# Ledger of designs, part 60: VH-VL binders against q9h9l3

Target 1, 176 residues: q9h9l3
Amino acid sequence: PRKMVAIDCEMVGTGPKGHVSSLARCSIVNYNGDVLYDEYILPPCHIVDYRTRWSGIRKQHMVNATPFKIARGQILKILTGKIVVGHAIHNDFKALQYFHPKSLTRDTSHIPPLNRKADCPENATMSLKHLTKKLLNRDIQVGKSGHSSVEDAQATMELYKLVEVEWEEHLARNPP
Key: E = the ipSAE of ESMFold2; O = the ipSAE of OpenDDE; V2 = 0.75 times the mean of E and O plus 0.25 times the DockQ between their complexes.

## First folded at step 3 (VH-VL)

Design c23 (framework fv_fezakinumab)
Fold by ESMFold2-Fast, scan of step 3:
Structure c23 (fold): chain C 176 residues (1-176), chain A 123 residues (1-123), chain B 111 residues (1-111)
Amino acid sequence: as target 1 above (176 residues)
Amino acid sequence: QVQLVQSGAEVKKPGASVKVSCKASGYTFTSYYMHWVRQAPGQGLEWVGWINPYSGDTFYAQKFRGRVTMTRDTSISTAYMELSRLRSDDTAVYYCARSGTYYYGSGSRFDPWGRGTLVTVSS
Amino acid sequence: QAVLTQPPSVSGAPGQRVTISCTGSSSDIGAGYDVHWYQQLPGTAPKLLIYDNSNRPSGVPDRFSGSKSGTSASLAITGLQAEDEADYYCQSYDSSYSGWVFGGGTQLTVL
């Protein structure tokens, strides 16, 4: 396997009025889309808002969820030293309380060639759902029961693979 | 302009606690991490930890866990660092410094820095 | 307890070039984390001199430059001036500590 993984996290609302986004699920896939990690994660703070329509998280998922501190350690062992692909990945890193090197980070919401292939403005921030439909002819995040972070991570890796050669070449000439 | 103003020098006995403040102005206080870094006389810089002023979340260097507590008051854009069970080797200048996060700011660099607060621990 | 290794001192004459090394490991600089450099004049707080390996903040002269290769970084000062006499610190992030780490500092003396 290559030293590249894709990540997608689901967050729930904690803190005053549920305004803080806390990690509640993380999925990591390898270059081929095989699942390396997929766990429900118990935030250290009281969950005020499950945000179920988007997160897919329900109270029952928390019963046997991995505590945040343990899950974070497991996740960081997988991410460290690897190229990490995500969509709006800054939200995932924030929820993990983790700094990943810019040179090893690939954000499919900020790759101009990817937007260009989708006939979208190069500087626009397009949703993962839209890019996946346009470029892979696949519907993700379907229905009202929430998103699958495994599905999202797999789609994100496949989107990156469409521009990988061009984008890695660009980054080699124009380091972050 | 962006500025960090720290509280004045403190003299403490061994075993006491000290609480240093850092008041931010000129930027959105909750959009950047606040770090604490200390420097013992004639020695180098040592990172103590950070606080996310938006959430109140903290992360401390292993050496200081159990003795340091970082808090903030968003109504006055002020961060605090409290160090307990003081020892003579805690004598140092304590700096606050701002960093970005990869989601809200200028990355991992520390800029600006407060002018420092000298904490002297002596019998 | 400095995680990054710097020489404790360096010296040069006015107008000369000096370089200050900063050596890390596979969990910090070697893991791809950016290196920042700070200048500390006597009795003052550190001031950002170089960030993200080679970038200069507004107001920093171009005679200061940074570079990074493998597990190490370097700060180069050309056209050395008396006002450059200061302590210089490198900084990065270390994944094994999950925190920021500094070099031990290098005292620059202008002869």
Scores: ipSAE 0.262, ipTM 0.740, lowest interface PAE 3.4, mean pLDDT 89

Design c24 (framework fv_fezakinumab)
Fold by ESMFold2-Fast, scan of step 3:
Structure c24 (fold): chain C 176 residues (1-176), chain A 123 residues (1-123), chain B 111 residues (1-111)
Amino acid sequence: as target 1 above (176 residues)
Amino acid sequence: QVQLVQSGAEVKKPGASVKVSCKASGYTFTSYYMHWVRQAPGQGLEWVGWINPYSGDTFYAQKFRGRVTMTRDTSISTAYMELSRLRSDDTAVYYCARSGTYYYGSGSRFDPWGRGTLVTVSS
Amino acid sequence: QAVLTQPPSVSGAPGQRVTISCTGSSSDIGAGYDVHWYQQLPGTAPKLLIYDNSNRPSGVPDRFSGSKSGTSASLAITGLQAEDEADYYCQSYDSSLSGYVFGGGTQLTVL
């Protein structure tokens, strides 16, 4: 079987006026969309701004959240050696303080064939919500209660599967 | 080479203010936080606060809020700490020290340190 | 008040091993925040000795090592030398204080 997973992270604001983005939730799904990991994560610093409208994180989610260092260890065990799919995935890796090999990374915000299928400029960075609506006819990130990282990871995997054959062929010819 | 050079020793009367400087060289000043840490004679290290030289944002330890002000001048890569309403127990060596912009991992370590500025508060 | 607890002093003879403990709580070391160690020679500024629990900066001898378990960290010095006589401080971050915290310091005397 293919060793591929999709990841989506939610961040909260820490540091002065909540300007620093810290990991507060991570969801990882397998190729079929089954959940491999989904935990609220306690940042190793005080949360100043929950950014709830986008993150979906509230104070109550932090009460039993997994401490960052423990969660990071668990997450990295799942990601190591696998093809990891994400949307604007550099932000997720930055929040995890992790460097995944470029050859094993797939970023659905930077796949020209995916934008082309969505009738978007090939070099533009389109939101996950927009691509999912255009290509899967599905509304994600609905309402003002914040995003579901499980929903986002599942949508990201499904988007990648639409271009997987074409994009893997491209990468074989044009290694990163 | 990375270096932090602090201003010289100060002697102040109780109730006065003191402003200590820390000039950075050998790295991009705005890419790192600058911390202030003090040490009273024969005592341990006590964290005062930090400034983000890029934004000017500051954060102070609760004990010093209302009395400390941290600023910077990016044109000369210099950070300042001003402590007001001085008391005799503010007598200490005041160090500046660099850290990364994160509270975790290697970014939370202090390296390098300035040589310190002795502030003596006496009548 | 020091937030992290260190013994005020430790002593050893040349060639021996000494260990300095640093005890925190669930809001700092216990919450997963990394521990850094500083050496302060008499009359000098502190110098980074160990970072991220167990890593050595360039120029620090392998006689110095760090470890972390639960709510505590330890600095070990093997093959003790006269030049190791100094004050040693642990440092972490505390989420309940939203601030950086130091141990009270340990004075190492080489007998």
Scores: ipSAE 0.000, ipTM 0.490, lowest interface PAE 14.5, mean pLDDT 88

Design c25 (framework fv_fezakinumab)
Fold by ESMFold2-Fast, scan of step 3:
Structure c25 (fold): chain C 176 residues (1-176), chain A 123 residues (1-123), chain B 111 residues (1-111)
Amino acid sequence: as target 1 above (176 residues)
Amino acid sequence: QVQLVQSGAEVKKPGASVKVSCKASGYTFTSYYMHWVRQAPGQGLEWVGWINPYSGDTFYAQKFRGRVTMTRDTSISTAYMELSRLRSDDTAVYYCARSGTYYYGSGSRFDPWGRGTLVTVSS
Amino acid sequence: QAVLTQPPSVSGAPGQRVTISCTGSSSDIGAGYDVHWYQQLPGTAPKLLIYDNSNRPSGVPDRFSGSKSGTSASLAITGLQAEDEADYYCQSYDSSLSAWVFGGGTQLTVL
């Protein structure tokens, strides 16, 4: 068995009209929810839209943020060879410019048994906030000051643990 | 029909720059990564880099950093690769090729490929 | 030198079976990244032959099959035909390089 971590990234808007999502914070937790990594990250391009309501990122966080190239190297050292859990994790990998092996990736937004436990259509993409409230009876992403990527990564790991045994068995029988 | 059409052959002197184009059709241009791969005469395939046509983000193989620039124009579904400070050992056929992300369609596989653009660097 | 190791050549007679190996490391094939295979006929662009270790695109005969184990992958061609004479390349992704990597290529000669 490989070690397992959960990741959540916050992105800011760069490029034309702020439509490009650039990495601005990354949090990684271990199986028990302990923080392995949590850094603000400076994009190489001008930030057009901090998306503060969602990201929690403000200009003050960029002052001593880790440059993207350095942060990416640190993050990839943690992720390499591990099962990585995330919610809509393709967005995180895209922001990291990283292709993690499909067989070692777990996306809690695309696990049908998890949706079933939440009384949601199994083919729907449900938000992390909704699944966490329904299955863990916990409110995350509260208020208007932005999300905590640590909180989101911890919730994501806990959600995965609810279906871990059955989903790992499914993947062993039906390799990606 | 999904198709990648590349620009024609180029002959350049050492020290010059070359810009190769790759026009995509038959799919949503911004939904797939575009890769560039080269092949020197009688040699194997060598990955140069990729561009995300949606964002304009690029990533280049270490060997080409500082000399290669990849761009795109979404209005005409065309990707470009410019290689500067050309050397005689840059003589190769340059291919564009499409890939997805792990979560979209074809994943990491390269399909389709353009027919290639021969770039000859000679004095 | 290529990152993935393939034999430079392989040969067989019509109707025979040949196998082309592709050897990687812990940061590519050994890390769980899928292996893809491309066929390149003389004077043409590479064409996808096998993807995600063992899957065939539409139009590829079932004489071609792929497998993967540990840090290595193999392409098997059964019932060799003259038209199979080509160069074959394996490909994967290497996490330490953050790059797509290819094998050095194997030239198949049909005798």
Scores: ipSAE 0.148, ipTM 0.693, lowest interface PAE 4.6, mean pLDDT 89

Design c26 (framework fv_fezakinumab; at its last look DockQ between E and O 0.06; V2 from the best seeds 0.00; counts 0 for: pae O 11.1 > 2, placed apart)
Fold by ESMFold2, look of step 5:
Structure c26 (fold): chain C 176 residues (1-176), chain A 123 residues (1-123), chain B 111 residues (1-111)
Amino acid sequence: as target 1 above (176 residues)
Amino acid sequence: QVQLVQSGAEVKKPGASVKVSCKASGYTFTSYYMHWVRQAPGQGLEWVGWINPYSGDTFYAQKFRGRVTMTRDTSISTAYMELSRLRSDDTAVYYCARSGTYYYGSGSRFDPWGRGTLVTVSS
Amino acid sequence: QAVLTQPPSVSGAPGQRVTISCTGSSSDIGAGYDVHWYQQLPGTAPKLLIYDNSNRPSGVPDRFSGSKSGTSASLAITGLQAEDEADYYCQSYDSELEGWVFGGGTQLTVL
């Protein structure tokens, strides 16, 4: 049986005007929410904007951060062959410069049954914060200190479990 | 109206370099990867590498590392591939092709392709 | 040596059905990565024929179909026509190579 993990990443701004999103933290949890990986990651390019209000990343986090190439290798070994759950997960894969098989990818921002449980339109893209508050009665991403990728990955896995049986059956009937 | 227009054929001597261009139109150039694929006469397709036109990041197939450089000029929506220290077995048609930047966009498929640029390496 | 294996040639008479196989490994097709198919008419660039294993782009006739199972994929052409004479390539992603990989190509001859 395939193992399932959830991933969440925090990005900083690099490149012209800080518009490139570069990986600065990645957290991976297993099905039960146990942390398998949680590292600060040093982008290969100069950081223009730490985006601290959202990312939680500060200059001191980069002092001993794992270089991107090394961290990417570690992360990809964990993800290979697994069902990977995330929220707007395309952004995480883009920052990793990584393609995961579509049939093994689950994106909680695009699951109609999950939106329906939250009394949201089935085709809407809902924030992780909103879904977590509505369906798990938890406040995440609180205040201006930035997001916790561990907290967000754990919330993402819990949200998927609410619809896992229905959605896995749907995907079996309708392969992506 | 999505189009990829490539530069014209090139004839080069062994040891020289060649730089092929690929101008994109009809879409947002920086929203998609650009790939390079080559095809020797009478042979199959061989992937060379990609560039992310937004960031300038590149990734090259192992066979070409150290000899290939991919760049772009976002002001004119143009990608470039330069191959150095040319050998006769580098004679091929070099194609550019577009793909998505991540799994949920255009995905891993190549669409569209440029018409190709013939590079002939001969003494 | 191509990473994905295709037969070098296939032939059929007009109106017949032909299939083209594409065999990969546990790090590409076997890892669950999608397979795409390209048609290359003589003297032209490749053109997307089938994407995500079985989907047809707009303008591709229903007689072209694709499937994937295990480490292999297959392209089927029914109602074979003279204009189908071309080279056909399968393509996927390989996680060990961290790159896009192609089959060696199959030359389809219409008798």
Scores: ipSAE 0.007, ipTM 0.665, lowest interface PAE 9.1, mean pLDDT 89
Fold by ESMFold2-Fast, scan of step 3:
Structure c26 (fold): chain C 176 residues (1-176), chain A 123 residues (1-123), chain B 111 residues (1-111)
Amino acid sequence: as target 1 above (176 residues)
Amino acid sequence: QVQLVQSGAEVKKPGASVKVSCKASGYTFTSYYMHWVRQAPGQGLEWVGWINPYSGDTFYAQKFRGRVTMTRDTSISTAYMELSRLRSDDTAVYYCARSGTYYYGSGSRFDPWGRGTLVTVSS
Amino acid sequence: QAVLTQPPSVSGAPGQRVTISCTGSSSDIGAGYDVHWYQQLPGTAPKLLIYDNSNRPSGVPDRFSGSKSGTSASLAITGLQAEDEADYYCQSYDSELEGWVFGGGTQLTVL
């Protein structure tokens, strides 16, 4: 396929008072929205706060989860050399402890034309839920059982495709 | 004024350990990563590893794994690098340096740098 | 061994232009990671000179400029002055090593 994927990660709280965000699920989809990767991931540190209302992660998901080191290796093999699309993607990369090239990174929370299409201020950081509702007329992250990282990754790719041509032209003229 | 102040020079015997400190001031210590870089006399710069002062997470260059330990004390905004089982070729100036926490692009620059701590391993 | 390749030395007369190259591979500069440049005056710590390929920190004169293309980067110094005599290091991130990498350094002599 076209060398572009979208990623969304779910994090749980570890460390003092659960303030550290540790990777607990990762979903990656291709350009057409097909799932390339979707696994629960076991953090190396004790989980203090599952953050279930947002993450959808529960203790049951950790029983056969892939250990962080193994999952990270699998994920990085998928991401390396590809254009990676995400929403507030810096948080996902931090949870993965991964440095992806800026020139190959597309963050739908920081694309001014996308905000403009949604009738939002160009430099505001809008939520994925808001942009998806405004531009795709679709409700995501519904209910109180946590988010679906597959749903979020698919929505993120579809949002990027709305501005892909103009944004890639902008980046070619103004390389990051 | 952002500043990194390092501990003084040390002379060690082969097989000993050394612990170098780097005290940060003028910024929020936990909002930036701290790196350690060494430079042997007349040689180039060599990256040793980094620590996230907020979480305590560390990552070390493969060459130093098993011999280096990085820690921090957030109450005094100080980072530490301890290198064990010293050899004569560990003789170098050891620098601490700050970077951003961005996981793409611009956060990777090192600024500021400490003045360096000379560690001499001999005898 | 240094991961990024720089010439070991370069020289020029006052007022002249010099360029210092920095050559990487597909896992660092070629992978799109930004290149930073540091100036090290004799007996001092390195100082950030250029960041994110071509940006200057406050206080760095516009005689210093950077560029990046493919797997390589270059530092250009115009209007050479005696105080420019120093070692210059390029730096990037390498995805295979999962760490920061430096060039071997270039000693600039102002004749």
Scores: ipSAE 0.407, ipTM 0.797, lowest interface PAE 2.9, mean pLDDT 90
Fold by OpenDDE, second read of step 4:
Structure c26 (fold): chain C 176 residues (1-176), chain A 123 residues (1-123), chain B 111 residues (1-111)
Amino acid sequence: as target 1 above (176 residues)
Amino acid sequence: QVQLVQSGAEVKKPGASVKVSCKASGYTFTSYYMHWVRQAPGQGLEWVGWINPYSGDTFYAQKFRGRVTMTRDTSISTAYMELSRLRSDDTAVYYCARSGTYYYGSGSRFDPWGRGTLVTVSS
Amino acid sequence: QAVLTQPPSVSGAPGQRVTISCTGSSSDIGAGYDVHWYQQLPGTAPKLLIYDNSNRPSGVPDRFSGSKSGTSASLAITGLQAEDEADYYCQSYDSELEGWVFGGGTQLTVL
């Protein structure tokens, strides 16, 4: 079986009005929750909005941040060939400007059995925070310091593990 | 109604540069990647690179790195591809083509295509 | 030069079934990336014919079908018609090259 990793990224605002979401931190954990990658990343263009309350990113984090192109290469090497688990993962891939095969992607924001387990509508998009609280009885993304991408990635992996068997069987019967 | 309108044919000397334009309409320009693909006469399709019109970020095929520059003007929904140090084997029809910005969003397929711009490089 | 391998040409009579193969590698089709097919009529730009292995865009007749298995993909055309005479290209994404790759193209002749 293929190895599985979970990813979570934090973005800052660049471009006009800071509306462009640029990668500023990326965390990747393995199946056991061990950190494989966790780096601050320097966008190629000027940061207009650090979005600190959400991203946890501050100006000081960018002083020795890894340039985007370098970080992207490092991250892609980790992801290649893996089953990649994430929450609303298309945002992470978009920020990475990366394409991962659909068949090797697991998005915990779009797994009906996971929602069902959490007593949520199967077709609803629930937040990582909500699912983590409901199913893992754990509080994430608390405080005013912003998100922890490592914590979020770990939570995402743990959530997926709850439905892994069922969902993998479903995907085997219904390939994307 | 989605359309990509490309600039007209170009004739260049070896060593010169050419800049082809692709104007998008019928969709949100910054919500899709713009790719460039070329086709030499009687040959197949060759991917040159892409630009993210939203951020301006680019990625080029290794073969063209250092010689190609892709840019865009969001105010007029236009993408540009400039190829420098032209040589005879750069003679081709150059196409712009749209794709999504992520895999689930049609990121890997090209649709639609421009009609192409013939670039002829000859002494 | 092309990363994906296609037969250079195929032919068939009207009404017949023809297939065009597209062979990739472990870094593209074999890596799980979807295959797309394009039809290029003489003197025109390529047009998306099949996407995500087997899906047809609006306006594409159901006599066109696509499949994928392992490191290869296939385009099948049933009820071959004269207007199907064109070049056909498969396309995928290569994780090693970090870019899109095309087949060499197949010229379909309707006899």
Scores: ipSAE 0.819, ipTM 0.920, lowest interface PAE 0.7, mean pLDDT 95
ESMFold2 (binder alone), look of step 5: mean pLDDT 92; pTM 0.946
OpenDDE, look of step 5: ipSAE 0.000; ipTM 0.569

Design c27 (framework fv_fezakinumab)
Fold by ESMFold2-Fast, scan of step 3:
Formats: structure tokens, sequence, C-alpha cells
Structure c27 (fold): chain C 176 residues (1-176), chain A 123 residues (1-123), chain B 111 residues (1-111)
């Protein structure tokens, strides 16, 4: 068995009208939910929109934040060779400018058995907040002060563990 | 049909710069990464770097950092690679090639490729 | 040198089977990254032949097949034809280099 981690990133808006998503925080947890990495990250471009309501990022978090190139190197050392779990994880990998092997990637926004357990249509893309409430009876992303990427990564790992045996068996029979 | 059309052959002196273009058509230019790959005469393929045409973000192989710059013009769906301080061992065919923009799995394949631009560096 | 290792040449007679190997390391193929194969005819650009280890694009005959095991990948060509004479390159992604890597290329000669 390969080691497994869960990741969640927060992005801020850079570029024209703040429409480019740039990495500003990354949290990685192990199988048991212990934090392996949690740092604020300074984008190489000017931040136009902190997107604070969702990201939880404020200007003060950028003081002493780890520069993108350094943070990326640290993060990739943790992810390499591991099964990586995330929710809509393609957005996280895009912000990291990183290709992770498809066979080692688990996206909890696209696991039909997980939606089935939540009484949701199997082909629908459900939010992390809704799946966590329905399946774990836990409220995450509460209030208007932004999300905790640690909380989101922990919830994502716990959601995956609900379907891990079933889904790993499916992937062994139907390789991605 | 999806096509990548590259600029014509260039002959340069050592120390000069060269700028090669790659014009895309038949798809949404900003939805795919553009890569540059070179091939010296009789040698293998060597990846130079990529640009995201949507954001303008670029990433270069370590060997070329400090000498290569990739840019794009979305109004004409054209990507550019500029290589400076040319040496004789930069003589190669330079290809552009398209890949997907998701950073996991099958998006990593290069398809299509441009026909290549021969850059000759000689004194 | 090339990051992925291929034999520099292979040869076969029409109708025979040839296999081209591609050997990587723990940071590329061994890390689980997919392998793609390209065919390059003399004087032309490379063309995608196999993607994601074993899949064929439309128009590629089923005589071409790919496989992957551990840190290595393999391209098999059955029913070898004169038109298959070309250079073949494997490609993957290397996490330690944060970039795409190619094999050194294999020249296939049809006897």
Amino acid sequence: as target 1 above (176 residues)
Amino acid sequence: QVQLVQSGAEVKKPGASVKVSCKASGYTFTSYYMHWVRQAPGQGLEWVGWINPYSGDEFYAQKFRGRVTMTRDTSISTAYMELSRLRSDDTAVYYCARSGTYYYGSGSRFDPWGRGTLVTVSS
Amino acid sequence: QAVLTQPPSVSGAPGQRVTISCTGSSSDIGAGYDVHWYQQLPGTAPKLLIYDNSNRPSGVPDRFSGSKSGTSASLAITGLQAEDEADYYCQSYDSSLSGWVFGGGTQLTVL
C-alpha cells in the first residue's frame, strides 16, 4: 500500500480584475488527520483580490509568508509517490503548477459511491461542505471569515475513508 | 481542425537572440498549455518549457532559465519563444506542442505538434 | 543525456514483433506518472502514438501497444511493416525536475 495524504489549498486573485487564481495557503494532512504542512504562501504576482470571504486570507497573512517557489518545493516533496486526496483537486494542482499521477489521485468531488451514501445523484459534483454535513454530521466553512484549509483537508480525508475499500477495489478492476 | 503553424528558419550569430512564433488555430487558444521542445541535428527531444496562454504564467527547464522567455498574444492566438545569448550548441529544430492544463494524469500528452523551426547558430 | 533510457536501435523483418523499452526512475515512471510514445518519421515532427501507458489515438493501428511496470515502460509493434521505420520516443513527467522528460530515442530499422 502507498502512503496517503489529503491536501487543500486557498487561492487569491491576481492578474486582470483578479481573475487568475494564485496559491496563498496550503494544508496537507496524513491518513489520521495530523497536519504535515500548513503555510501561507506569497504569490509571485501582485494580489488584486484576497477573496477573504472564501480563502480566509488577509494582507497580514502575507507578511512572512513563504515565497511560492520555496513552498512549492516543500509541498511537492510531501506529495511525491503518495496517494493524494482532495476535493476538486485539479484546482489545487493547477495552482501548484504540478502534475500528480492520475493513478495516485483521489478526487472526492468525483467518487460516485460517496455521492450515493449522501443520497445525492452519483454524477453530480457536490460541495465539500454538503458532503461533510450529510456524511460526517459536521459543519465546516462556517461564517464569513473564510475557510480553514486544515479543516477542509481533514474533512476530505475522513470522507475518502468512508469509501476507501470500495473505491480502491473499483480502481484495481478499472484502472484510471 | 487543430493546427500549430510555426515561423520560418533562422540563421543567427553566436551571442544573438532568436524569437520563434507558433500560431494556433482550430481550438480555444487559452484552454491548453503551449510547450516548446527542441531537437539538435541527429539528436533526441529536449523539453524547454511551457506557457499558460490564459494567465501568461511560464515555467522553464532549469538548463534554459535566464536565457529563455516565453510569451503569447491572445488576440492572434500566437505563442513565442525567445532564446538569448545563442551558442553553436543551440542549433536545433524548435517545436511547439499543445498539452492539457490540468496538473494530473492524461493532460500531460503533447498533441498536436508544430512542424518545427530550424535555428542555426554559426559564425 | 536523456533522462529516460531507451535502446539506441532495434531491428526486425516484415511481419515480426519488436519491443522498445523505456527505463526511468523513482521520480518519474516509478512515481506513477503516465508514459506517452511518439513516432518521428524522417524530416517530420513527432506524432502521438500511445498515450497514458496503453491508449491509442484515433488512426493508430492496433499493431502498436504500450505497457508499464515499475520504473519501466514498453512499446510493442507486431506485424512489422516498412512504413514503421522511424524514431520512437517515450515521454513522462519527472517530479524532481518539475518538467517533462524524454527518452533518448530508438531508431527502428525494417530489414
Scores: ipSAE 0.177, ipTM 0.719, lowest interface PAE 4.1, mean pLDDT 90

Design c28 (framework fv_fezakinumab)
Fold by ESMFold2-Fast, scan of step 3:
Structure c28 (fold): chain C 176 residues (1-176), chain A 123 residues (1-123), chain B 111 residues (1-111)
Amino acid sequence: as target 1 above (176 residues)
Amino acid sequence: QVQLVQSGAEVKKPGASVKVSCKASGYTFTSYYMHWVRQAPGQGLEWVGWINPYSGDDFYAQKFRGRVTMTRDTSISTAYMELSRLRSDDTAVYYCARSGTYYYGSGSRFDPWGRGTLVTVSS
Amino acid sequence: QAVLTQPPSVSGAPGQRVTISCTGSSSDIGAGYDVHWYQQLPGTAPKLLIYDNSNRPSGVPDRFSGSKSGTSASLAITGLQAEDEADYYCQSYDSSLSGWVFGGGTQLTVL
């Protein structure tokens, strides 16, 4: 058996008109929801758009932020060899410039049994906020000050635990 | 159809630089990673690095860091690999090859491949 | 040298079965990364033969199959034909190197 962690990243806008998503914060929690990593990360490119309403990132957070290359090394050391849980996790891996094995990746935005428990079409992509409210009766991502990547990572792990036994059994019979 | 068309053979002297091009067609150039792989005569395949055509981000195998630079021009869907301070043991066929990102498109597999560009380094 | 280990050569007679092994480590195949296989005919670019351990692209005969277990993978070719003479390469991703890695290649000779 491999250990399991959940990840959530926050991105800011860089490049022309802020259209490129660059990593600016990463939170990783263990199976019990304890924080293993939570750092603000300094993109190598000029930040054009902090996307604060969603990211929660402000200029002040960049002052002592960990440079991207150093943060990436730290994060990959934690993820390597573990089952990694996330929501729409391909966006996080893209921001990290990282290839994680498909067999060790769990995306709560693409788990049909999870949608079924939430009374949603099993092949629809539902938001983390909606699934968390419906299945855990908790409100996350409230207000206008941005999201907490720690809160999102914790919610994501809790959601996965609801279908873990069923989904791991499915994956053993139908490898990804 | 999806195609990768590479520039023609090059003959260089030791110490020179070479720049190989790879023009993509038949797909959205910025949606896939572009890799470079080389093969010395009679030898196996060796991965050199990749570039993300969307962002311009690049990453190189340790052996080539400091000597290789990968770039792209999105207006003509072309990727470039430049190798500097050439040595005779850099003589090889250099291939470009496409991969998907993480777990969509073509996945991590390399498909298609360019036909290769022979780079000969000799005095 | 190559990061993944393959036998340098393998041979068989027409109609027979051959198997080509690909051995990695805990940072690549053992870490769960998928294995892909490429066929390279003399003077040509490599061509994708098997992807994600056991899947065949359109146009590849079912005589070719792949499998993966632990830190190793294998390519099986049944009903050998003269046209199968080629070099075969396995490929995976290595997390310690943060890059793609290839086997040293196996030359298949059909007797």
Scores: ipSAE 0.219, ipTM 0.716, lowest interface PAE 3.5, mean pLDDT 90

